# Designs tried in a protein design chat: VHH binders against UDP-N-acetylenolpyruvoylglucosamine reductase (murB). Part 24

Target 1, 297 residues: UDP-N-acetylenolpyruvoylglucosamine reductase (murB), of Aquifex aeolicus (o66805)
Amino acid sequence: MLFLKNVPLQNLTTIKIGGRVSFYAEPSDLKEISLCIDFSKSRDIPLFVLGNGSNTIFGDVRGLVVNLKNLKGFKVKEIKGKFFVEAFSGTPLKDLIRFSVKENVKSFYKLLGFPASVGGAVSMNAGAFGVEISDFLKEVYFVDWEGKLQKAKRDELNFSYRKSPFPKLGIVFKVVFEFERSKENILPKYEKIRRIRKEKQPINLPTSGSTFKNPEGNFAGKLLEKAGLKGFRLKNVGFSEKHANFLVNYGGGTFSEVVDLINIAKERVYENFGIVLEEEVKLIESSGSDGWKVLGA
Short names: E, the ipSAE of ESMFold2; O, the ipSAE of OpenDDE; V2, 0.75 times the mean of E and O plus 0.25 times the DockQ between their complexes.

## First folded at step 15 (VHH; framework vhh_brivekimig_d4)

Design v2 (from u6 with S101Y; at its last look DockQ between E and O 0.51; V2 from the best seeds 0.00; counts 0 for: pae E 7.6 > 2)
Fold by ESMFold2, look of step 15:
Structure v2 (fold): chain B 297 residues (1-297), chain A 121 residues (1-121)
Amino acid sequence: as target 1 above (297 residues)
Amino acid sequence: EVQLVESGGGVVQPGGSLRLSCAASGFTFSKYGMSWVRQAPGKGPEWVSSISGSGGKTEYADSVKGRFTISRDNSKNTLYLQMNSLRPEDTALYYCARDEYRGYVYGPDYSSQGTLVTVSS
């Protein structure tokens, strides 16, 4: 394993925007994950855990980015008509969605369209169409901040809307999902959701997914649209013409442009509706940070 | 100040050869192991090969073993990578890096330009 220096992060995220990070590593096993933790602590620098980079936009980071992409793959066991799927943290979520559709699994297909890793989806408690990934979670194997492998059952973990105990507890190493076959053919419902996602997602422009969480009793995309921000462009970034809650990169977008656009959106929505929007996307920059810590926790 | 400057990249046909060089300055070259790392378009960095300070120990990634040869000339402060039997998948920006003590290997410093190798028919 290498600790790379001064790595540009733009090509490691789905939005293709990023500054430079001091150090970067791609661990392939438990020992290498522990080495990353030790490296960060011994140098007294922050650590950020990166999966598919689908929910994160980086500025410049003085620290270590740990990318879990080499921890991928999953195994399936069928016991008493249920599937138990053991997936490494870096596994693309789409691979599990594909499995679930093939096996007519109840409900999990509603999470289609997230370009996230399994670990990333668990760390944000990704959700859509009335389900959250934590609804399917049986147990999590994680490396704690002392470098030791731990196991926690779902009922020992507290998840809520867009909230997860990870990475606060440690680095997600692998997870076990419990799936149940549907009595009804799920394919028609899956296809309907696929069409809805295709019509509303800016699939031809880089994005980090939904920019803002939905406020209680409201929808961020509707608030942004009513504030005149659907399709609004600031230099090389903007909110999508297809769904206002998707911040997109038109090419050459910068972290500063993203921050400015987000601030404009927060100000307009507050001015028009008295609502304070909260980011769903993680904006990571180490200006003003010091000492060892986990960024984004 | 430590400086590493890569050169020798270019365009070659599949099956061809290139030799990359890395000129080192600002440190006692022979005291440090050295590595080559590459990055293909749109992909993350990949370790290629390492050599000890004396040159007596070499290591290679499975993808290049038997085709690439790492070497060094400590009298010229220069690291080399001889690349034979090149394939399209070897297309990448190539960087050299100084290995650090205590089990840490520092890969490319992305402030430097590296040297581009393109393998195309």
Scores: ipSAE 0.012, ipTM 0.435, lowest interface PAE 7.6, mean pLDDT 87
Fold by OpenDDE, look of step 15:
Structure v2 (fold): chain B 297 residues (1-297), chain A 121 residues (1-121)
Amino acid sequence: as target 1 above (297 residues)
Amino acid sequence: EVQLVESGGGVVQPGGSLRLSCAASGFTFSKYGMSWVRQAPGKGPEWVSSISGSGGKTEYADSVKGRFTISRDNSKNTLYLQMNSLRPEDTALYYCARDEYRGYVYGPDYSSQGTLVTVSS
């Protein structure tokens, strides 16, 4: 494994926006993950785990970005009508969704709107249409920040709305899902959700998904729309005309533009409704020589 | 500021030879190990060769052993890669890298343009 230097990050995010990171690595196994952890510690630089880059937007960052895309694949064991699926962190979630649909698995297909990796989805506790990815988790294997492989059961881990214990506990290595076969044919339901997503979300433009979390008892998209931000554009980035809670890159968008738009949105929603929007996307930039700053955190 | 500038790339026929150079500045050259890495079009970066600060120890990837020779002139702050018996699969952008921390292998620095080696008949 090589530690690459000054790697541009724009192509590693779904919104196609990003600056450069000091170091970049793509570990292929557990040993190399540990090596990455050692590397970051030895240099006293922060480490960021990157999945498919569907929920993160970078400025210029000092540190190590670890991409787990090489840790991919899953195996299935069927026992008494239940599927136990062991999947590496870098496995595209869509692959598991495809499996779930093929095998008529209950409810998991509802997560089709997340272009994330398994590890990414778990880390953000991805959820839609009344389900969260943590609902399907049986076990999580992760590398702690001492470089040791750990295992935790689902009931030992705290998940909540768009929150997981990762990366605080460490780096997700692989997970075990428990799936149940549906008594009903899920294909029509899957197709319905697929249609809804196509109709309501900007699927043809670079985006990072939902920009803000839904406030309690409300929807961020609705608030943004009411605040007049649907279709609002700042240079090469804007809130989608299709869905007000989606930022889209019209080409050549910058991190600065994203930050400005998010701030404008937060201000307008607060002024109009007294609600403080919280970012769902991670905005990451350098904070001087001391580490990384996650904006909005 | 640390600077590494690669040169010497070009187009050669299979079986040909090239000598790459890397001019280093902004640090005490002799105190650091140096490496050559390359990246072929559409492929990930590959380690090619390394040399210790003193030049006393060299290492090579299996793919280039017996064909490539890494060397350095500390008086000139220059790293070299003599490439003989070149093959089409050697076609790549070549980068020099400073071994900034002991025990790790560094890939390309994409702030540099590297030097392009094209082996084609």
Scores: ipSAE 0.536, ipTM 0.819, lowest interface PAE 0.7, mean pLDDT 93
ESMFold2 (binder alone), look of step 15: mean pLDDT 80; pTM 0.814

Design v3 (from u6 with S101D; at its last look DockQ between E and O 0.01; V2 from the best seeds 0.00; counts 0 for: pae O 16.0 > 2, placed apart)
Fold by ESMFold2, look of step 15:
Structure v3 (fold): chain B 297 residues (1-297), chain A 121 residues (1-121)
Amino acid sequence: as target 1 above (297 residues)
Amino acid sequence: EVQLVESGGGVVQPGGSLRLSCAASGFTFSKYGMSWVRQAPGKGPEWVSSISGSGGKTEYADSVKGRFTISRDNSKNTLYLQMNSLRPEDTALYYCARDEDRGYVYGPDYSSQGTLVTVSS
């Protein structure tokens, strides 16, 4: 495993916006993950755990970015009509969705369209259409911040809407899911949801998905639209014409432009509705002077 | 103030040879091991070869063993990579790296340009 220096981050995210990170590594096993943790602590620099970069927008980071993309694959065991799926953290969620559709698995297909890794989906508690990924978790294997492998069962972990105990507890290494076959053919519902998801996509513009969490009892996209922000553009970034809650990069967008746009949105929604919007996307930057910490935790 | 400058890349036919150089400054060159790493277009970086500070110990990736020779001239603060029997799969940007004392292996520094080797018919 190599520690790369001064890595541009823009092409490691779906929004294609990013500064440079001081150090970057792609661990492929437990020992290499522990080595990354040791590296960041021994140099007293921040650490950020990166999946597919589908929920992250970077500035400059004086620290270590740990990308789990080499930690991928999954195995399936069927016991008494249930599937137990052990997936490495870097496995594309799309691969598990394909498996679940092929095997007519109940409910899990509703999570289609997240361009996340398994670990990233767990770390944000990705959810759609009435389900969350934590609904299917049996246990999580993670490397804690002392570099030791830990195991937690689902009932030992607290998940809620867009909230997860990861990466706060450690780096997700692999996850065990419990799936059940559906009695009914899920394919028609899968196809309906796939169409709905595609209709909400920005027009092929780079994005990190939903910008803000939905406030309790409300929808961020509707609040933004009522505040006049659907299609609102600030230089090279803006909110999508198709869905106001999607911040998009028109080309050459910068981190500072994103921060400015998000602040404008927060101010307008607060002025109009008295509601404080909370980001769903992770805005990550670091000077490195704060010492060791986990960014985005 | 540590600086490493790669040179010697170019376009060659399969089976050809090239010699890469890495000029080092800003540190006591002979006290540090050195490595060559490469990055093919659209691929991740790959370790190629390492040499100890004295030059007495060398290691090679299996993919280049017997074809590439790492060497150094400590009086000139220069690291070399002699590449023979080049294959299209050797096409990459090549970077040199100083081995740090903590047992970590460093890859490219993307603030530097590296030196491009293209092997094609």
Scores: ipSAE 0.494, ipTM 0.756, lowest interface PAE 1.1, mean pLDDT 91
Fold by OpenDDE, look of step 15:
Structure v3 (fold): chain B 297 residues (1-297), chain A 121 residues (1-121)
Amino acid sequence: as target 1 above (297 residues)
Amino acid sequence: EVQLVESGGGVVQPGGSLRLSCAASGFTFSKYGMSWVRQAPGKGPEWVSSISGSGGKTEYADSVKGRFTISRDNSKNTLYLQMNSLRPEDTALYYCARDEDRGYVYGPDYSSQGTLVTVSS
């Protein structure tokens, strides 16, 4: 494994926006993950775990970005009509979705449309149409910040709306899902959701998914639309015409433009409705010589 | 159970000084780098300073460089922040964070209440 220096991040995010990071690594096994942790500690620099980059937008970052894309693949055990699926964190979620549809698994298909890795989805507790990825978790294997492999059961971990105990606890290594077959054919329902997402979400432009979390009892997209932000554009970045809660890159977008748009949106929604929007997307930049800052936190 | 308890905050005039403390328990303190983070009213959290586990390396945000000094006493499981030449813009709730949080500034630790620093004339 190599630690690359001064790596551009824009191509590592689905919105295609990003600055440069000091160091970049792509570990292929548990040992190399530990090496990354040691590398970070020895240099006293922060470490960021990157999945498919579907929920993160980067400025310039001083630290180590660890991409887990090489940790991919899943195994399936069927016991008494239940599927136990062990998947590495870098596994594309779409691969598991395909499996779930093929095997007529209950409810998991609702997570289609998340261009995330398994680890990424777990870290953000991805959810849609009444389900969350944590609903399917049996256990999580993770590397703690001491570089040791840990195991936790689902009931030992605290998940909530768009919140997980990661990366605070450490780096997700692999997870075990428990699936049940549906008594009914899920294909019609799957296709319906697929159509809805195609219709309502921008799929042809670079984006990072939902920009804001839904406030309690409300929808961020609706609030943004009412505030006049649907289709609102600032230079090369704007809120989508299809869905007001999606930022899209029209080409050449910058981190600064994203930050400005998010601030404008938060301000307008607050002024109009008295609601404080919270970012779902992660905005990552340096906060100092060796510091990280997650904007909107 | 990991616990971080901040203290030392208060009201001070511009140009004044304060010394913050963070008492750590529930983990091997010397094995972790530590950081100070602050959150001003109406703003997100801001990284202030970091110190390595051994105390051999320190880092500061540009906004506090030359005015603040981070230190630690591993024998007492305590982190310190000496703040000199305080300014109104330094007004914030100050938190300490472990190495696990060094890579990210997500906000206050739920286990910590922080200590309030108010700089006003």
Scores: ipSAE 0.000, ipTM 0.214, lowest interface PAE 16.0, mean pLDDT 88
ESMFold2 (binder alone), look of step 15: mean pLDDT 80; pTM 0.813

Design v4 (at its last look DockQ between E and O 0.71; V2 from the best seeds 0.00; counts 0 for: pae E 2.3 > 2, unsure alone 64.7 < 65)
Fold by OpenDDE, look of step 15:
Structure v4 (fold): chain B 297 residues (1-297), chain A 122 residues (1-122)
Amino acid sequence: as target 1 above (297 residues)
Amino acid sequence: EVQLVESGGGVVQPGGSLRLSCAASGFTFSKYGMSWVRQAPGKGPEWVSSISGSGGKTEYADSVKGRFTISRDNSKNTLYLQMNSLRPEDTALYYCARDESRGLYVYGPDYSSQGTLVTVSS
């Protein structure tokens, strides 16, 4: 495994915005993951795990970005009408969605709108249409920050709205899902959701998905729209005309522009409604010489 | 400031030879191992060869073993890669890298540098 230096991150995010990171690696197995952990510790630099880059935007960052895209694939066991699916963290979620639809699995298809990896989705506890990815989890295998492989059952892990115990506990290596076959044909429902997402979300522009979490009892998109931010643009980045909670890159967008837009949005929504919006997207930059800063966290 | 500048790339026919150079500055050259890495178009980076600080130990990827020779001149702060019997699959940007971990890690390209392009084609 190679540790690459001064790697541009722009192409590693779905919004196509990013600065440079000091070091970058793509581990292919457990040993290499441990090596990455050792690398970061030995240099006293922070480590960030990158999935498909669908929920993260980078400035210039000092540290190690670890991409788990080489850890991909899943295997299936069917027992008494239940599917047990073991999937590596770098597996595209869409692959599991495809499987779930093919096998008429209950409810999992509702996650089709997340261009994330399995590990990424688990880390953010991705959810839509009344389900969360953690609803389907049986077990999680992860590498702790001492470089050791650990296993936890779903019941031993705390998940909540857009929150998981990762990466605090470590790096997700692989997971086991438990699926149940639906008694009904899910294909019509799947197609319906697919249509809705196509109609309501900007699928043709670089984006990082939902910018803000939904406040309790409300929708961030609606608040943003009411605040006049739908379609609001700052240079090469703006809130989508299709969905006010989606930032889109019109070409050449910068991290600074994203930060400015998010701040404007937060201020305006607070002024109008007294609601403090919380970012769903992760904004990552260096905090001086010693670590990461996640804006809004 | 650590600086590495690669040179010597070019277009050669299959079976040809080329010698790459890497000029190092900003650090005590002889105290660090050095490596060559390459990146072919559309592919990930690949480790090619490494040499210890003193030059006493060398290592090669299987793909280049017997064809490439890594060497260094510590008096000139220069790393070399002699490439013989070149093949089309050797086409890539070649980068030199400093072993900053005393052999613990293999370093890939530093994308702050341009590398040197080697093209092997008939």
Scores: ipSAE 0.480, ipTM 0.797, lowest interface PAE 0.8, mean pLDDT 92
Fold by ESMFold2, look of step 15:
Structure v4 (fold): chain B 297 residues (1-297), chain A 122 residues (1-122)
Amino acid sequence: as target 1 above (297 residues)
Amino acid sequence: EVQLVESGGGVVQPGGSLRLSCAASGFTFSKYGMSWVRQAPGKGPEWVSSISGSGGKTEYADSVKGRFTISRDNSKNTLYLQMNSLRPEDTALYYCARDESRGLYVYGPDYSSQGTLVTVSS
């Protein structure tokens, strides 16, 4: 494993926006993950875990980005009509969705369309259409911030709407899911949801997914639309014409443009509705960011 | 401030040769081992070759043994990679890297440099 220096991050995220990070590594096993943790501690710099970068937009960052893409693959065991799926953190979520559709698995197909890794999906508690990834979680294997492999069962972990105990507890290494075969054919429901997401999501434009969390009793996308922000463009970034809660990069977008656009949206929604929008996307810049912590974990 | 600047890349036919250079500044060049690392399109970085500070010890990846020769001129603060019998799979961005102490940490490219592109194609 190599530690790369001054790596541009724009091509490591789904939105294709980012500055440079001081150090970057792609560990392939537990020993290399432990080396990344030791590297971060020895230099007293923050460590950021990155999968597909589907929920993160970077400025310039002093720290270490650890990309888990080399930790991929999954295996399946069927016992008494249930599937136990052990997936490495870097496995694309779409691979598990494909498996779940093929095997007529109940409910999990509703998470289609997240361009996340398994680890990333768990770390944001990805959810759609009434389900969250934590609903299918049996246990998580993670490397704690002391470099030791740990296992936590689902009932030992606290998930909530768009909140996860990871990476605070450590770096997700493997996840075990419990799936149940559906008694009815799920393919028609899968196809319906796939059509809905295509109709509501940008086509051929890089995005970070949902920009804002839904406020209690409301929908961020509808508030943004009513504030005149559906399709609103600021230089090279904007909110999608298909769903206002999707911030998109038209090409050459910058971190500064994203921050300005988000602030415009927060101001207008507050002025029109008295609601303070809260970001779902993670905006990370400089050494003072609220990135994932490696010390005091 | 450590600076490494790669040059000498270009387009060459299979079986051809290229000589890469790496100009070093901002440190005492002769006190450090040096490495060449390459990154092919869509792939991760791959170690190619290393040379000791004095130049007395060299190592090569199996994929390049017998075809590539690493050398250095400590009077010019310059690292070289002579690449012979080039193959399409040698197509990559080539970077030089300073070997650091602490055998736990192996450093790859510093992306403040653009590297030097080698394309092996007809």
Scores: ipSAE 0.300, ipTM 0.665, lowest interface PAE 2.3, mean pLDDT 87
ESMFold2 (binder alone), look of step 15: mean pLDDT 79; pTM 0.806

Design v5 (from u6 with G103D; at its last look DockQ between E and O 0.54; V2 from the best seeds 0.00; counts 0 for: pae E 2.9 > 2)
Fold by OpenDDE, look of step 15:
Structure v5 (fold): chain B 297 residues (1-297), chain A 121 residues (1-121)
Amino acid sequence: as target 1 above (297 residues)
Amino acid sequence: EVQLVESGGGVVQPGGSLRLSCAASGFTFSKYGMSWVRQAPGKGPEWVSSISGSGGKTEYADSVKGRFTISRDNSKNTLYLQMNSLRPEDTALYYCARDESRDYVYGPDYSSQGTLVTVSS
């Protein structure tokens, strides 16, 4: 396995913004994941797990970024009309969605809009249209921070709105989903959601999805729009004209621009509505000599 | 100080050939395995090939097997990558790296420039 040095991260995120990380690795199996953990511990540097980079924006980072893209693939077992799907964490979520649509699976198609990996989606408890990915989870296999493979049932894990027990518990290795076939044809519903997302969300520009979580009883996008931030641009980054809660990179955007925009947005929404917006996107940069800083945390 | 300097990149047509070189200094070259890594535009880094210190063992990524050949001249402290039957998807910055242990390769250092290979018609 390679531990690469001073790797640029911009191409590893969907928004195409990022600085450089001290070390970068792409483990292909459980042993290599453990090796990554040992590597970080031995050097006393933090470890960040990267999925498809759809929910993360990087500055310069001192530490190890672990990309799980090589852990991909899923197996299906059908028992009494139920599908049990075992998927590695690096598996693109779209692959499972495609499967679910093909097999007329109930509700899972609602997660169509997340360009995340399975592990990424689970880690963020991705949700849309009344469902969350954790609704479909049966089991999670993860590597704990001691480098040991662990297994937990869904009922043993705490999920909430855009929150999961990961990466606190460790690194998601693979998961088991339980799917049920729908009694009705889901294809029309799937197509409807697909159209809605196409219409309402920027799909042609680099983005990291929703910038902020929805406050209780509100929508972040609406608040941002009312605050005059829809289409608001700062140099090469701005809030989308299609959806105010989406940051887009118009080319050459920087981490600092993103941070500035997020701060402006938070300030304006607070001033106008008294609501404190919380970031859904992860902003990662170095903190001190050895640390990671998640700016929204 | 360990230094690795890549060279030999250029523009070639599909099906063409190119030979990359990596000049090593600052360590006993023959005692370490060496590797090639590449990074294509818009993509993350990709391991390409590795060779043992003695040159007796070689490994390749599936994407380049049968087309690329890694070799080394320990008397010249130089690592090579012969690339044949090049494809557009081989377009990337190519870097060399040193194996630090049997467990992992330490490097490349992407603060270096690498050598650019462009395959286009």
Scores: ipSAE 0.210, ipTM 0.657, lowest interface PAE 1.3, mean pLDDT 91
Fold by ESMFold2, look of step 15:
Structure v5 (fold): chain B 297 residues (1-297), chain A 121 residues (1-121)
Amino acid sequence: as target 1 above (297 residues)
Amino acid sequence: EVQLVESGGGVVQPGGSLRLSCAASGFTFSKYGMSWVRQAPGKGPEWVSSISGSGGKTEYADSVKGRFTISRDNSKNTLYLQMNSLRPEDTALYYCARDESRDYVYGPDYSSQGTLVTVSS
């Protein structure tokens, strides 16, 4: 396998903003994942796991980015009227959504529209329309930070709103989902959800999805809109005209501009409502010898 | 400080030949295997060829086998890639790399220039 050096990250994320990372690798199997872990340890540099980069905005980073894109595909086994779907971490979530719609699977279609890999979706506990990916999870195979393959059942793993034990426990290698066929035709509901997501999301501008978590009892997008930030632009970045909680790149946006915009939003929402917004998006840059810095984690 | 400087790229017609060079400094050249890696426009990097420190063992990607020859001159700290019967698919930015492990090679260093090979009519 190759370890690439000084890799520009902007085109590896959906928002298309990013600096350079010291090292980058795309492992294809367990041995190569273990090699990435050893590489990180031997050089005393942090390791960041990347899927489709749909929830991450990078500055310049000193470390190793591991992209799991070559770990893709899934297998289906039907047992006693249920589907058990074993998916590699790098599999696009949309592929599982397509399968679930084809087989009239209950509820899973509600996760359509996440431009994430399976591993990325599990690592953020992706959720929409009353369901979360952890609702369908039976077990996770992961490589721990000692390079050993481990298996954990769903009931051994703690998930909550936008919280996952990964990558803290290790690098997600593959996931087993349990699906159940719906008694009713799900296609009309699937199409309704597709329309809703299309109407609520920026159509033509790069984004990393929702900028802020919803605070308890409130919606971040409504707070931002009431604070006058819907459509607000700071140089080459801004909040979307379609949904204020979507930070968008108008072209040539920088990490610094993103940080400034987020700080403006936090300050204004606090001034107007007394509410402290927390980022959902991961802002990653390195600082000196301290390793990776995850802003607003 | 390890330094690798690629040269010898250019524009050539299909079926033509080029020889790439890689000047090495900052380490004991003969102690290390060396590799060529390339990246075509819009594609990911691809390993091309490797050579042992002594020069006695060579390996080639199937896509270049029989057309490319890797060699080295340890007295001059220089790695070479002789490219014959070039095809448009060989168009890429070419980088040399020092082998650090049996299991991996450093790929392109995107802060470095590499040497551009363009094969076009």
Scores: ipSAE 0.259, ipTM 0.641, lowest interface PAE 2.9, mean pLDDT 87
ESMFold2 (binder alone), look of step 15: mean pLDDT 80; pTM 0.813

